# VH-VL binders against Adapter SH3BGRL (SH3BGRL): the designs that were tried, part 9

Target 1, 113 residues: Adapter SH3BGRL (SH3BGRL), of Homo sapiens (Human) (o75368)
Amino acid sequence: VIRVYIASSSGSTAIKKKQQDVLGFLEANKIGFEEKDIAANEENRKWMRENVPENSRPATGYPLPPQIFNESQYRGDYDAFFEARENNAVYAFLGLTAPPGSKEAEVQAKQQA

## First folded at step 22 (VH-VL)

Design aa2 (from z4 with light chain N32H)
Fold by ESMFold2, fold request of step 23:
Structure aa2 (fold): chain C 113 residues (1-113), chain A 119 residues (1-119), chain B 111 residues (1-111)
Amino acid sequence: as target 1 above (113 residues)
Amino acid sequence: EVQLVESGAEVKKPGSSVKVSCKASGFTFSRYAIHWVRQAPGQGPEWMGWIFPILGIAKYAPKFQGRVTITADDFAGTVYMELSSLRSEDTAMYYCARDEYWDSGMDVWGKGTTVTVSS
Amino acid sequence: QSVLTQPPSVSAAPGQKVTISCSGSSSNIGNHYVSWYQQLPGTAPKLLIYDNNKRPSGIPDRFSGSKSGTSATLGITGLQTGDEANYYCGTWDTSLSAGVVFGGGTKLTVL
């Protein structure tokens, strides 16, 4: 299952919008997911600190939400999600198979040919 | 260059409140945890609570729950700690301190400010 | 209210080494990161060690930290008279409501 780490109480308009953009995309495409709130839930906050890969963390400080996992496998942050969506590669980014007939499936078929 | 500076020393009467400010410079303070720690004369440090402004988190030690409020003003670059219902045992040096996370260690400390509670 | 136990004092001669222990429980040192602080008389605490064993920039490598089980240790080698101070361990604790706890402190005397 896709897990999206978010801060529900963030005072940052940019973070709120990024979180909603990710969650809204998942809902619109009927992709199952769980929200993991790091503001209200300390265990989620600690887990995210320890499980975002070192090469994906900022030089100093805590990586900012949203952070996207498939179960325990790190998939990326908002920038990675945005790039994947721009390239019709969100299902691959999430480690999922694109539905038959989708734009992503069509793009993948053409790239393999 | 990276600094935290607490507001000036205060003398307060029992039952009143104090609000100490902590101005950050040289870093984007909203992206870090800011702890409040006090130290009574001859005693070790005592943690009061923390704030992580960009995440919207503020939590308090059980001993101070209900008497302490920690807030931030991103525009002013300042964190505030307000302690109410003051008693003589609240006489201490009060520090704000930065943590890269919240559980890692406090790498930048203010010089501290004295709050004296006496009648 | 120190949940973390430190020896009240240690002493050694210049050039020697000392260790300072910090004993806790699974709700703190056992499952969370340990930090160490030096406090010279009349000054704010200064971070020596974070994340159990890492040194911030500017802290000489004669200061070291380690953790085993529910206990942590600060090591200081090549003692100097300027090392005479109080030393505190700190860690995250989840036994009550989650927050930082400090040890009671250890006074280091360099003779």
Scores: ipSAE 0.684, ipTM 0.870, lowest interface PAE 1.3, mean pLDDT 91
Fold by OpenDDE, fold request of step 23:
Structure aa2 (fold): chain C 113 residues (1-113), chain A 119 residues (1-119), chain B 111 residues (1-111)
Amino acid sequence: as target 1 above (113 residues)
Amino acid sequence: EVQLVESGAEVKKPGSSVKVSCKASGFTFSRYAIHWVRQAPGQGPEWMGWIFPILGIAKYAPKFQGRVTITADDFAGTVYMELSSLRSEDTAMYYCARDEYWDSGMDVWGKGTTVTVSS
Amino acid sequence: QSVLTQPPSVSAAPGQKVTISCSGSSSNIGNHYVSWYQQLPGTAPKLLIYDNNKRPSGIPDRFSGSKSGTSATLGITGLQTGDEANYYCGTWDTSLSAGVVFGGGTKLTVL
């Protein structure tokens, strides 16, 4: 299942929007997901800290939500999500199989042909 | 230069309140947690609480719960600590310190704000 | 009285090695990262070690940290006169409330 680590009480409107974009996308596409609130739950916060790969962490500071995982596999941050979305590669980004008839599936089919 | 700039010394009467400011310079505190730590004369540091502005988290030590308030002004890049119902025992140096996470160590400290509570 | 226990004082001659212990419990050191701070007289504490054994930039490799079980140790080799200070360990604690706890401090005297 897709896990999205978010800060429900974030003071940043930018972060809130980014979180909503990710969650909204998942909902709209009926992709199953779990929200992991790092503001309300210290264990979530700690887990995120420890499981965001070092090469994906900012040079300084805490990795900012949203952070997206497929189970225990790190998939990326908002920027990575955004890029994937722009390229119609969100399912690949999420580590999921693109549904039949999707633009992403069509592109993949062409590449395999 | 990365630093935390704290407000000036305070002299307060018992029962009053004090509000100390901590301004980030050379960096944005949005990506950091800010701790408040005080130190009475001749004693070790005592943790009061912390705030993680970007995540909207603020927590206080039980000892100060109900008497301390930590807030942040994102526009001013400043964190505040207000301590109410002051007593003589609150006389101490009050430090703000940044933490990359919340438990990764306080790597930048302010110079401290002396708060003296006396009749 | 402090949640974390440190020896009140340690001493050694220049060039020697000293160790400062920090004893806690499963709710703090046992499950959380330990930091060490140096405090010179009249100054704010300075971070020496974080995440148990990592040194911030600018901290010489004479300073080292380790953690085992519910205890942590600060090591200082090649002791210098300038190392005379108070040293505090700190860590997160989740026993009663989530927050930072400090040791009582250790006064290091360079003989």
Scores: ipSAE 0.869, ipTM 0.942, lowest interface PAE 0.5, mean pLDDT 96

Design aa4 (from z4 with heavy chain T28P)
Fold by ESMFold2, fold request of step 23:
Structure aa4 (fold): chain C 113 residues (1-113), chain A 119 residues (1-119), chain B 111 residues (1-111)
Amino acid sequence: as target 1 above (113 residues)
Amino acid sequence: EVQLVESGAEVKKPGSSVKVSCKASGFPFSRYAIHWVRQAPGQGPEWMGWIFPILGIAKYAPKFQGRVTITADDFAGTVYMELSSLRSEDTAMYYCARDEYWDSGMDVWGKGTTVTVSS
Amino acid sequence: QSVLTQPPSVSAAPGQKVTISCSGSSSNIGNNYVSWYQQLPGTAPKLLIYDNNKRPSGIPDRFSGSKSGTSATLGITGLQTGDEANYYCGTWDTSLSAGVVFGGGTKLTVL
């Protein structure tokens, strides 16, 4: 299952928009996911601190939401999600198989041919 | 230079309130945890609460719940701590301190400001 | 008053080694990161160790930290007169009132 770490109480317009963009895309494409709130839930906050890879953290400070995992496997932040969506590679980015007949499956088939 | 500077020392009467400011410079303060810690004369540090502005988190130690409010002003680059219903045992040095996370350790401290509560 | 227990004082001669203990519980030291602070008279605390055993830039490697179970230790080797200070442990406590707890402090005397 896809897990999206978010801060529900964030006052940042930029963070709120990025979170909404990720969650909205998953919902619109009927991709199953769980929201993991790091603001109200300390266990989620600690888990995210410990599981975002070192090379994906800022030089100092806590990595900002949204952060995207498949189960416990790190997939990326908003910028990685955005890039994957622009390239019709979101299912691959999430570690999922694109549905047959989807745009991503069609694009991949053409690129292989 | 990464720096935290508390507002000046205050002398207050019992039953009043105090609001201490903590101005941050040299780092994007809203993306860090800011703790408030006090230290009464001859005593060790006592944690009061913390704020992580960009995440919208503010939490308080149970001893101070209902008396303390910690807020941030992004435009002013400043965190505030307000303590109400002051009493003589609130006389202490008050510090703000930065933590890279919330649980890692306080790597930048202000120099502290004295709040004295006496009649 | 303090949730974390430290000895009230320790002493050793210049050049010697000292350790300072910090005893807690599973809700704090046992499952959370430990930090250590040095406080010279009239100054704010200064971070010596974070995340159990890491040193901030500028802290020499003669300062070390470790933990085992619900206890943590600060080690100081090559003691210098300038090391005379109060030392505090701190950690996150994840009980229902989550927040930072500190030890009561240890006065280090270099004789």
Scores: ipSAE 0.702, ipTM 0.875, lowest interface PAE 1.3, mean pLDDT 91
Fold by ESMFold2, fold request of step 23:
Structure aa4 (fold): chain C 113 residues (1-113), chain A 119 residues (1-119), chain B 111 residues (1-111)
Amino acid sequence: as target 1 above (113 residues)
Amino acid sequence: EVQLVESGAEVKKPGSSVKVSCKASGFPFSRYAIHWVRQAPGQGPEWMGWIFPILGIAKYAPKFQGRVTITADDFAGTVYMELSSLRSEDTAMYYCARDEYWDSGMDVWGKGTTVTVSS
Amino acid sequence: QSVLTQPPSVSAAPGQKVTISCSGSSSNIGNNYVSWYQQLPGTAPKLLIYDNNKRPSGIPDRFSGSKSGTSATLGITGLQTGDEANYYCGTWDTSLSAGVVFGGGTKLTVL
């Protein structure tokens, strides 16, 4: 199961839009996911602090939501998600199999031909 | 240059309110936890609450719940602490302090501002 | 009385070492990171140790921190007269109303 760490109470327009973009994509493509709120839930906040890999953390400060995991396996932040979507590789980015007939499956078939 | 600067000293009457500002410079303050800590004369520090502006988190120590409000103005780069229903026991030095992770340690402190409550 | 317990004072001669203890519970020191602060007279507290045993830049390695169970210890070696100050431990407490708690402080005298 895909887990997206978010801050439900964030006042940042940029963070809100990034969170909505990720969650909206997952909903539109019927990809199952769980939201993990770090603003209201201290355990989620502590878990995210300790499970985003060191090489994926900013030089200073707490890594900003959204942060995307498949189960406990880190997949990336918004920028990584955006790049994967631009390259029709979101299912691979999430560690999932692209559905037959999807644009990602078509691109993969062209690359193998 | 990383700095936190509190507003100037205040003298207040019992029953009034005080609003102390804390101007941040040299770092993206909304991405950090900002704590408010006070220290009465001859006493140790006492935590009042914290704010993490970009995450929309503000929480207060139980002792101050209902009397304290901590807010941020991202444009001004400023955090505010307002304490209401002042009494003589609120006479103290008030500090704002930065923390990377809310629970790691306060690595940047302001110089502090005195609030004196007397009749 | 503070949630975290520190001895009210310690003393030692220049060049010696001293340790300052900080005792708490599982809801604070036991499961959370400990920080230590030095406060010289008339100044704001200064961070010496964060995340139990890490030093920020500019803090000499004669300052050290450790944690065992529900207790934490600040160690200071090579004592200097300039180390005379109050020392406070601090940590996150995860009890009903989560937040930061501090010790009552330890006055270090260098004789």
Scores: ipSAE 0.639, ipTM 0.860, lowest interface PAE 1.4, mean pLDDT 91
Fold by OpenDDE, look of step 22:
Structure aa4 (fold): chain C 113 residues (1-113), chain A 119 residues (1-119), chain B 111 residues (1-111)
Amino acid sequence: as target 1 above (113 residues)
Amino acid sequence: EVQLVESGAEVKKPGSSVKVSCKASGFPFSRYAIHWVRQAPGQGPEWMGWIFPILGIAKYAPKFQGRVTITADDFAGTVYMELSSLRSEDTAMYYCARDEYWDSGMDVWGKGTTVTVSS
Amino acid sequence: QSVLTQPPSVSAAPGQKVTISCSGSSSNIGNNYVSWYQQLPGTAPKLLIYDNNKRPSGIPDRFSGSKSGTSATLGITGLQTGDEANYYCGTWDTSLSAGVVFGGGTKLTVL
């Protein structure tokens, strides 16, 4: 299952929008996911700190939500998600198989032909 | 230069309130937590609370719950600590300190603000 | 009464090694990262060790930290006169009122 780490109490319009974009995409495509609120749950904050890879962390400071995992495997932040979406590679980004008939599946089929 | 600049010394009467400011510069304010820690003369540091502004999180030590309020101005890169119902025992040096997370160690400290409570 | 327990004082001669202990419980040191601070007279505390055993930039390798169970230890080798200060351990407590807790402090005297 996809896990999205979010901050429910964030007053940042930018963060709220980014969180909504990710969650909205998952909902729209009927991809199962869990929300992990790092604002309301200290264990979620700690887990995210420890499981975001060092090479994916910002140079300074705390990794900002949304942070996306497939189970325990780190997939990326919003920028990575956005890039994947722009390239029709979101399922690959998420570590999932693109469903038949999807744009992503079509692109993959063409590349293999 | 990474630094936290605190407001000036305060002299207050018992029962009054004090509000200390902590201005951050030289680093991305939005990615850090700020702690407030005070130290009475001859005593060790005492944690009062913390805030993670961008995440909208603030927590207080039980001892100060209901009497302390920690807020932030994201645009000004400033954190505030207000302590009400002041007592003589509140006389102390008040520090703000940066934490990359919330439990990773306070790596940058302000110079402190002296608050004196006397009748 | 501090949540974390430290010896009130330690002393040694220049060049010697000293250790400062910090004792807690499962809800703080047992489950969380430990930090150590040095405080010189008239100054704010300075971070020496974070995440149990990591040194911030600028801190010499004479300073070391370790953690085992519900206890932590600060080690200082090659003791210098300038090391005379108060030292505090700190950590997060995951009890119902989660927050930072400090030790009572240790006064280090260089003989």
Scores: ipSAE 0.866, ipTM 0.939, lowest interface PAE 0.5, mean pLDDT 95
Fold by OpenDDE, fold request of step 23:
Structure aa4 (fold): chain C 113 residues (1-113), chain A 119 residues (1-119), chain B 111 residues (1-111)
Amino acid sequence: as target 1 above (113 residues)
Amino acid sequence: EVQLVESGAEVKKPGSSVKVSCKASGFPFSRYAIHWVRQAPGQGPEWMGWIFPILGIAKYAPKFQGRVTITADDFAGTVYMELSSLRSEDTAMYYCARDEYWDSGMDVWGKGTTVTVSS
Amino acid sequence: QSVLTQPPSVSAAPGQKVTISCSGSSSNIGNNYVSWYQQLPGTAPKLLIYDNNKRPSGIPDRFSGSKSGTSATLGITGLQTGDEANYYCGTWDTSLSAGVVFGGGTKLTVL
């Protein structure tokens, strides 16, 4: 299951928008996911700190939401998600198999041919 | 230079309120939590609460719950701590401190604000 | 009275090694990262160790931290006169009173 770590109480318009973009995409594509609120739940906040890879952490400060995992495997932040979406590679980004008939699946098929 | 600049010393009467400011500079304000820690004369540090402004999180020590309010101005890069119903026991040095991961790794401290409560 | 327990004082001669203990419980040291602070007279606390055993930039390797179970230890080797100060351990407590907790402090005297 895809896990999206978010801050429900964030007052940042930018963060809210990014969170909504990720969640909206998952909903629209009927991809199962869980929201993990790091603002409301201390355990979620701690888990995210410990499980975002060192090479993916900012030079300084706490990784900002949204942060995306597939189970316990880190997949990326919003920028990584955005890039994947722009390249029609979101399923690959999420560590999922693109569904048959999807644009991503078609692109993959062509590349393998 | 990374620093936290606190407001000036305060002298208050019992029952009044004090609001101390902590201005951050030299680092991305949005990436850090800010703690408030006070220290009475001859005593060790006492944690009061913290705020992570960008995430909208603020928590207080039970001892101060209902009497302390921690807020932030993101545009000014400033955190505030207001303590009400002051009493003589509140006389202390009040520090703000930066924490990258909120859980006590306070790597940057203000110089402190002296608050004196006396009749 | 402090949630974390430290010895009130330690002393040693220059060049020697000292250790300062910090004892807590499962809800704090047992499950959370420990930090150590040095406080010189008339100054704000200074971070010496974070995340149990990591040193911030500028902190010499004479200072070390370790954690085992519900206890933490600060080690200082090659003791110098300038090391005379109060030392505090700190950590997060996940109990109903979630937040940062500090030790009572240890006064280090260089003989």
Scores: ipSAE 0.872, ipTM 0.942, lowest interface PAE 0.4, mean pLDDT 96
Fold by ESMFold2, look of step 22:
Structure aa4 (fold): chain C 113 residues (1-113), chain A 119 residues (1-119), chain B 111 residues (1-111)
Amino acid sequence: as target 1 above (113 residues)
Amino acid sequence: EVQLVESGAEVKKPGSSVKVSCKASGFPFSRYAIHWVRQAPGQGPEWMGWIFPILGIAKYAPKFQGRVTITADDFAGTVYMELSSLRSEDTAMYYCARDEYWDSGMDVWGKGTTVTVSS
Amino acid sequence: QSVLTQPPSVSAAPGQKVTISCSGSSSNIGNNYVSWYQQLPGTAPKLLIYDNNKRPSGIPDRFSGSKSGTSATLGITGLQTGDEANYYCGTWDTSLSAGVVFGGGTKLTVL
């Protein structure tokens, strides 16, 4: 299952918008997911600290939400999600198979023809 | 240069409140945990609470719950700690300290500011 | 009484080695990262060790940290007179309203 780590109480407009963009996409596309709130739940905050790969962490500071996992497998942050969305590769980014007839499946089939 | 600077020393009467500021410079402070720690004369450090501004988190040690409030002003680059209902036992050096996460260790400390509670 | 227990004092001669213990529980040291602080007379605490055994830049490698179970140890080798200070362990504690706890401190005397 897709797990999206978020901070529900964040005062940052940028973080709020990025979180909603990710969650909204998943909802609109009927992709099952769990929200993991790092503000309300310190176990989620600790887990995110431990499980974002070292090479995907900022040079300084705590990795900022949203952070996206498939089960325990790290998929990326907002920038990685945004790039995947721009390239019609979000299902691949999430480690999922694009639904038959989806734009992502059609684009990939045409590019490989 | 990474710095934390507490506001100047205060002398207060019992029953009053104090609000100490901590000005951060040289780093994006809202992306870090900022702790408040005090140290009474001859005693070890005592954690009061913390704030992580960009995540909207503030938490307080049980001993101070209800008497302490920690806030941040992102525009001013400043964290505040307000301690109410002061008692003589609150006489101490008060520090703000940066932690890259919240649980790793406080790597940058202010020089501290004295709050003295006396009649 | 402090949640984390440290010996009140320790002493050794210049050039020797000393260890300072810090005992806690599963809610703190057992499942959380330990940090160590040096406090020289008249100064703010200074981070010596974070994340159990890592040294920040500028801390000599004669300072070391380790953790086993619910206990942590600060090791100092090649003692110098400038090491005379109070030493505190600190860690996140997840009991009650989760937060930081410190040990009561250990006074190191270099004789």
Scores: ipSAE 0.636, ipTM 0.869, lowest interface PAE 1.8, mean pLDDT 91

Design aa4 (from z4 with heavy chain T28P)
Fold by OpenDDE, fold request of step 23:
Structure aa4 (fold): chain C 113 residues (1-113), chain A 119 residues (1-119), chain B 111 residues (1-111)
Amino acid sequence: as target 1 above (113 residues)
Amino acid sequence: EVQLVESGAEVKKPGSSVKVSCKASGFPFSRYAIHWVRQAPGQGPEWMGWIFPILGIAKYAPKFQGRVTITADDFAGTVYMELSSLRSEDTAMYYCARDEYWDSGMDVWGKGTTVTVSS
Amino acid sequence: QSVLTQPPSVSAAPGQKVTISCSGSSSNIGNNYVSWYQQLPGTAPKLLIYDNNKRPSGIPDRFSGSKSGTSATLGITGLQTGDEANYYCGTWDTSLSAGVVFGGGTKLTVL
């Protein structure tokens, strides 16, 4: 299951938008996901701190939501998600198999041919 | 340069309120937690509370719950601590401190603001 | 009275090694990262160790930290006169009223 770490109480319009973009995408594509609120739940906040890989952490400061995991495997932040989406590679980004008939699946099939 | 600049010394009467400011510079303000820690003369540091502006979190030590309010101005890169119903035992040096992960490891400290409560 | 317990004082001669202990419980040191602070007279505390055993930039390797169970230890080797200060341990407490807790402090005297 995809886990999206979010801050429900964030006052940042930018963060709210990024969170909604990720969640909206998952919903629209019927990808199962779980929201993990790091603002309301200290355990979620701690888990995210400990499980975002060091080489993926910002040079300074706390990793900002949304942060995306597949189970316990870190997949990336919003920028990584955005890039994947622009390149029709979101399923690969999420560590999922692209569904048959998807643009991503078609591209993959062509590359393997 | 990474620094926290606190407001000047305060002298207050019992029952009044004090608001101390902490201005951050040289780093992305919103990506850090800011703690408030006070220290009475001859005593060790005492944690008062913290704020994580970007996450919209502010929490207080039970001892100060109801008397302390911690706020942030993201545009000004400034955190505020207001303590009300002041009493003599609130006389102390008040520090703001930066923490990347909120739970400990305050790596940047202000120089402190002396608050004196006296009749 | 402090949630974390430290010895009130330690002393050693220049060049020697000293250790400062910090004892807590499962709700604080047992489950959370420990930090150590140095405070010189008339100054704000200075971070020496974070995340149990990590040194911030600018902190010499003479300072070290460790944690085991519900206790933490600060080690100082090659003691210098300038090391004379108060030292505090700190950590997060996950009790019902979660927050930062500090030790009572240890006065280090360089003989």
Scores: ipSAE 0.877, ipTM 0.944, lowest interface PAE 0.4, mean pLDDT 96

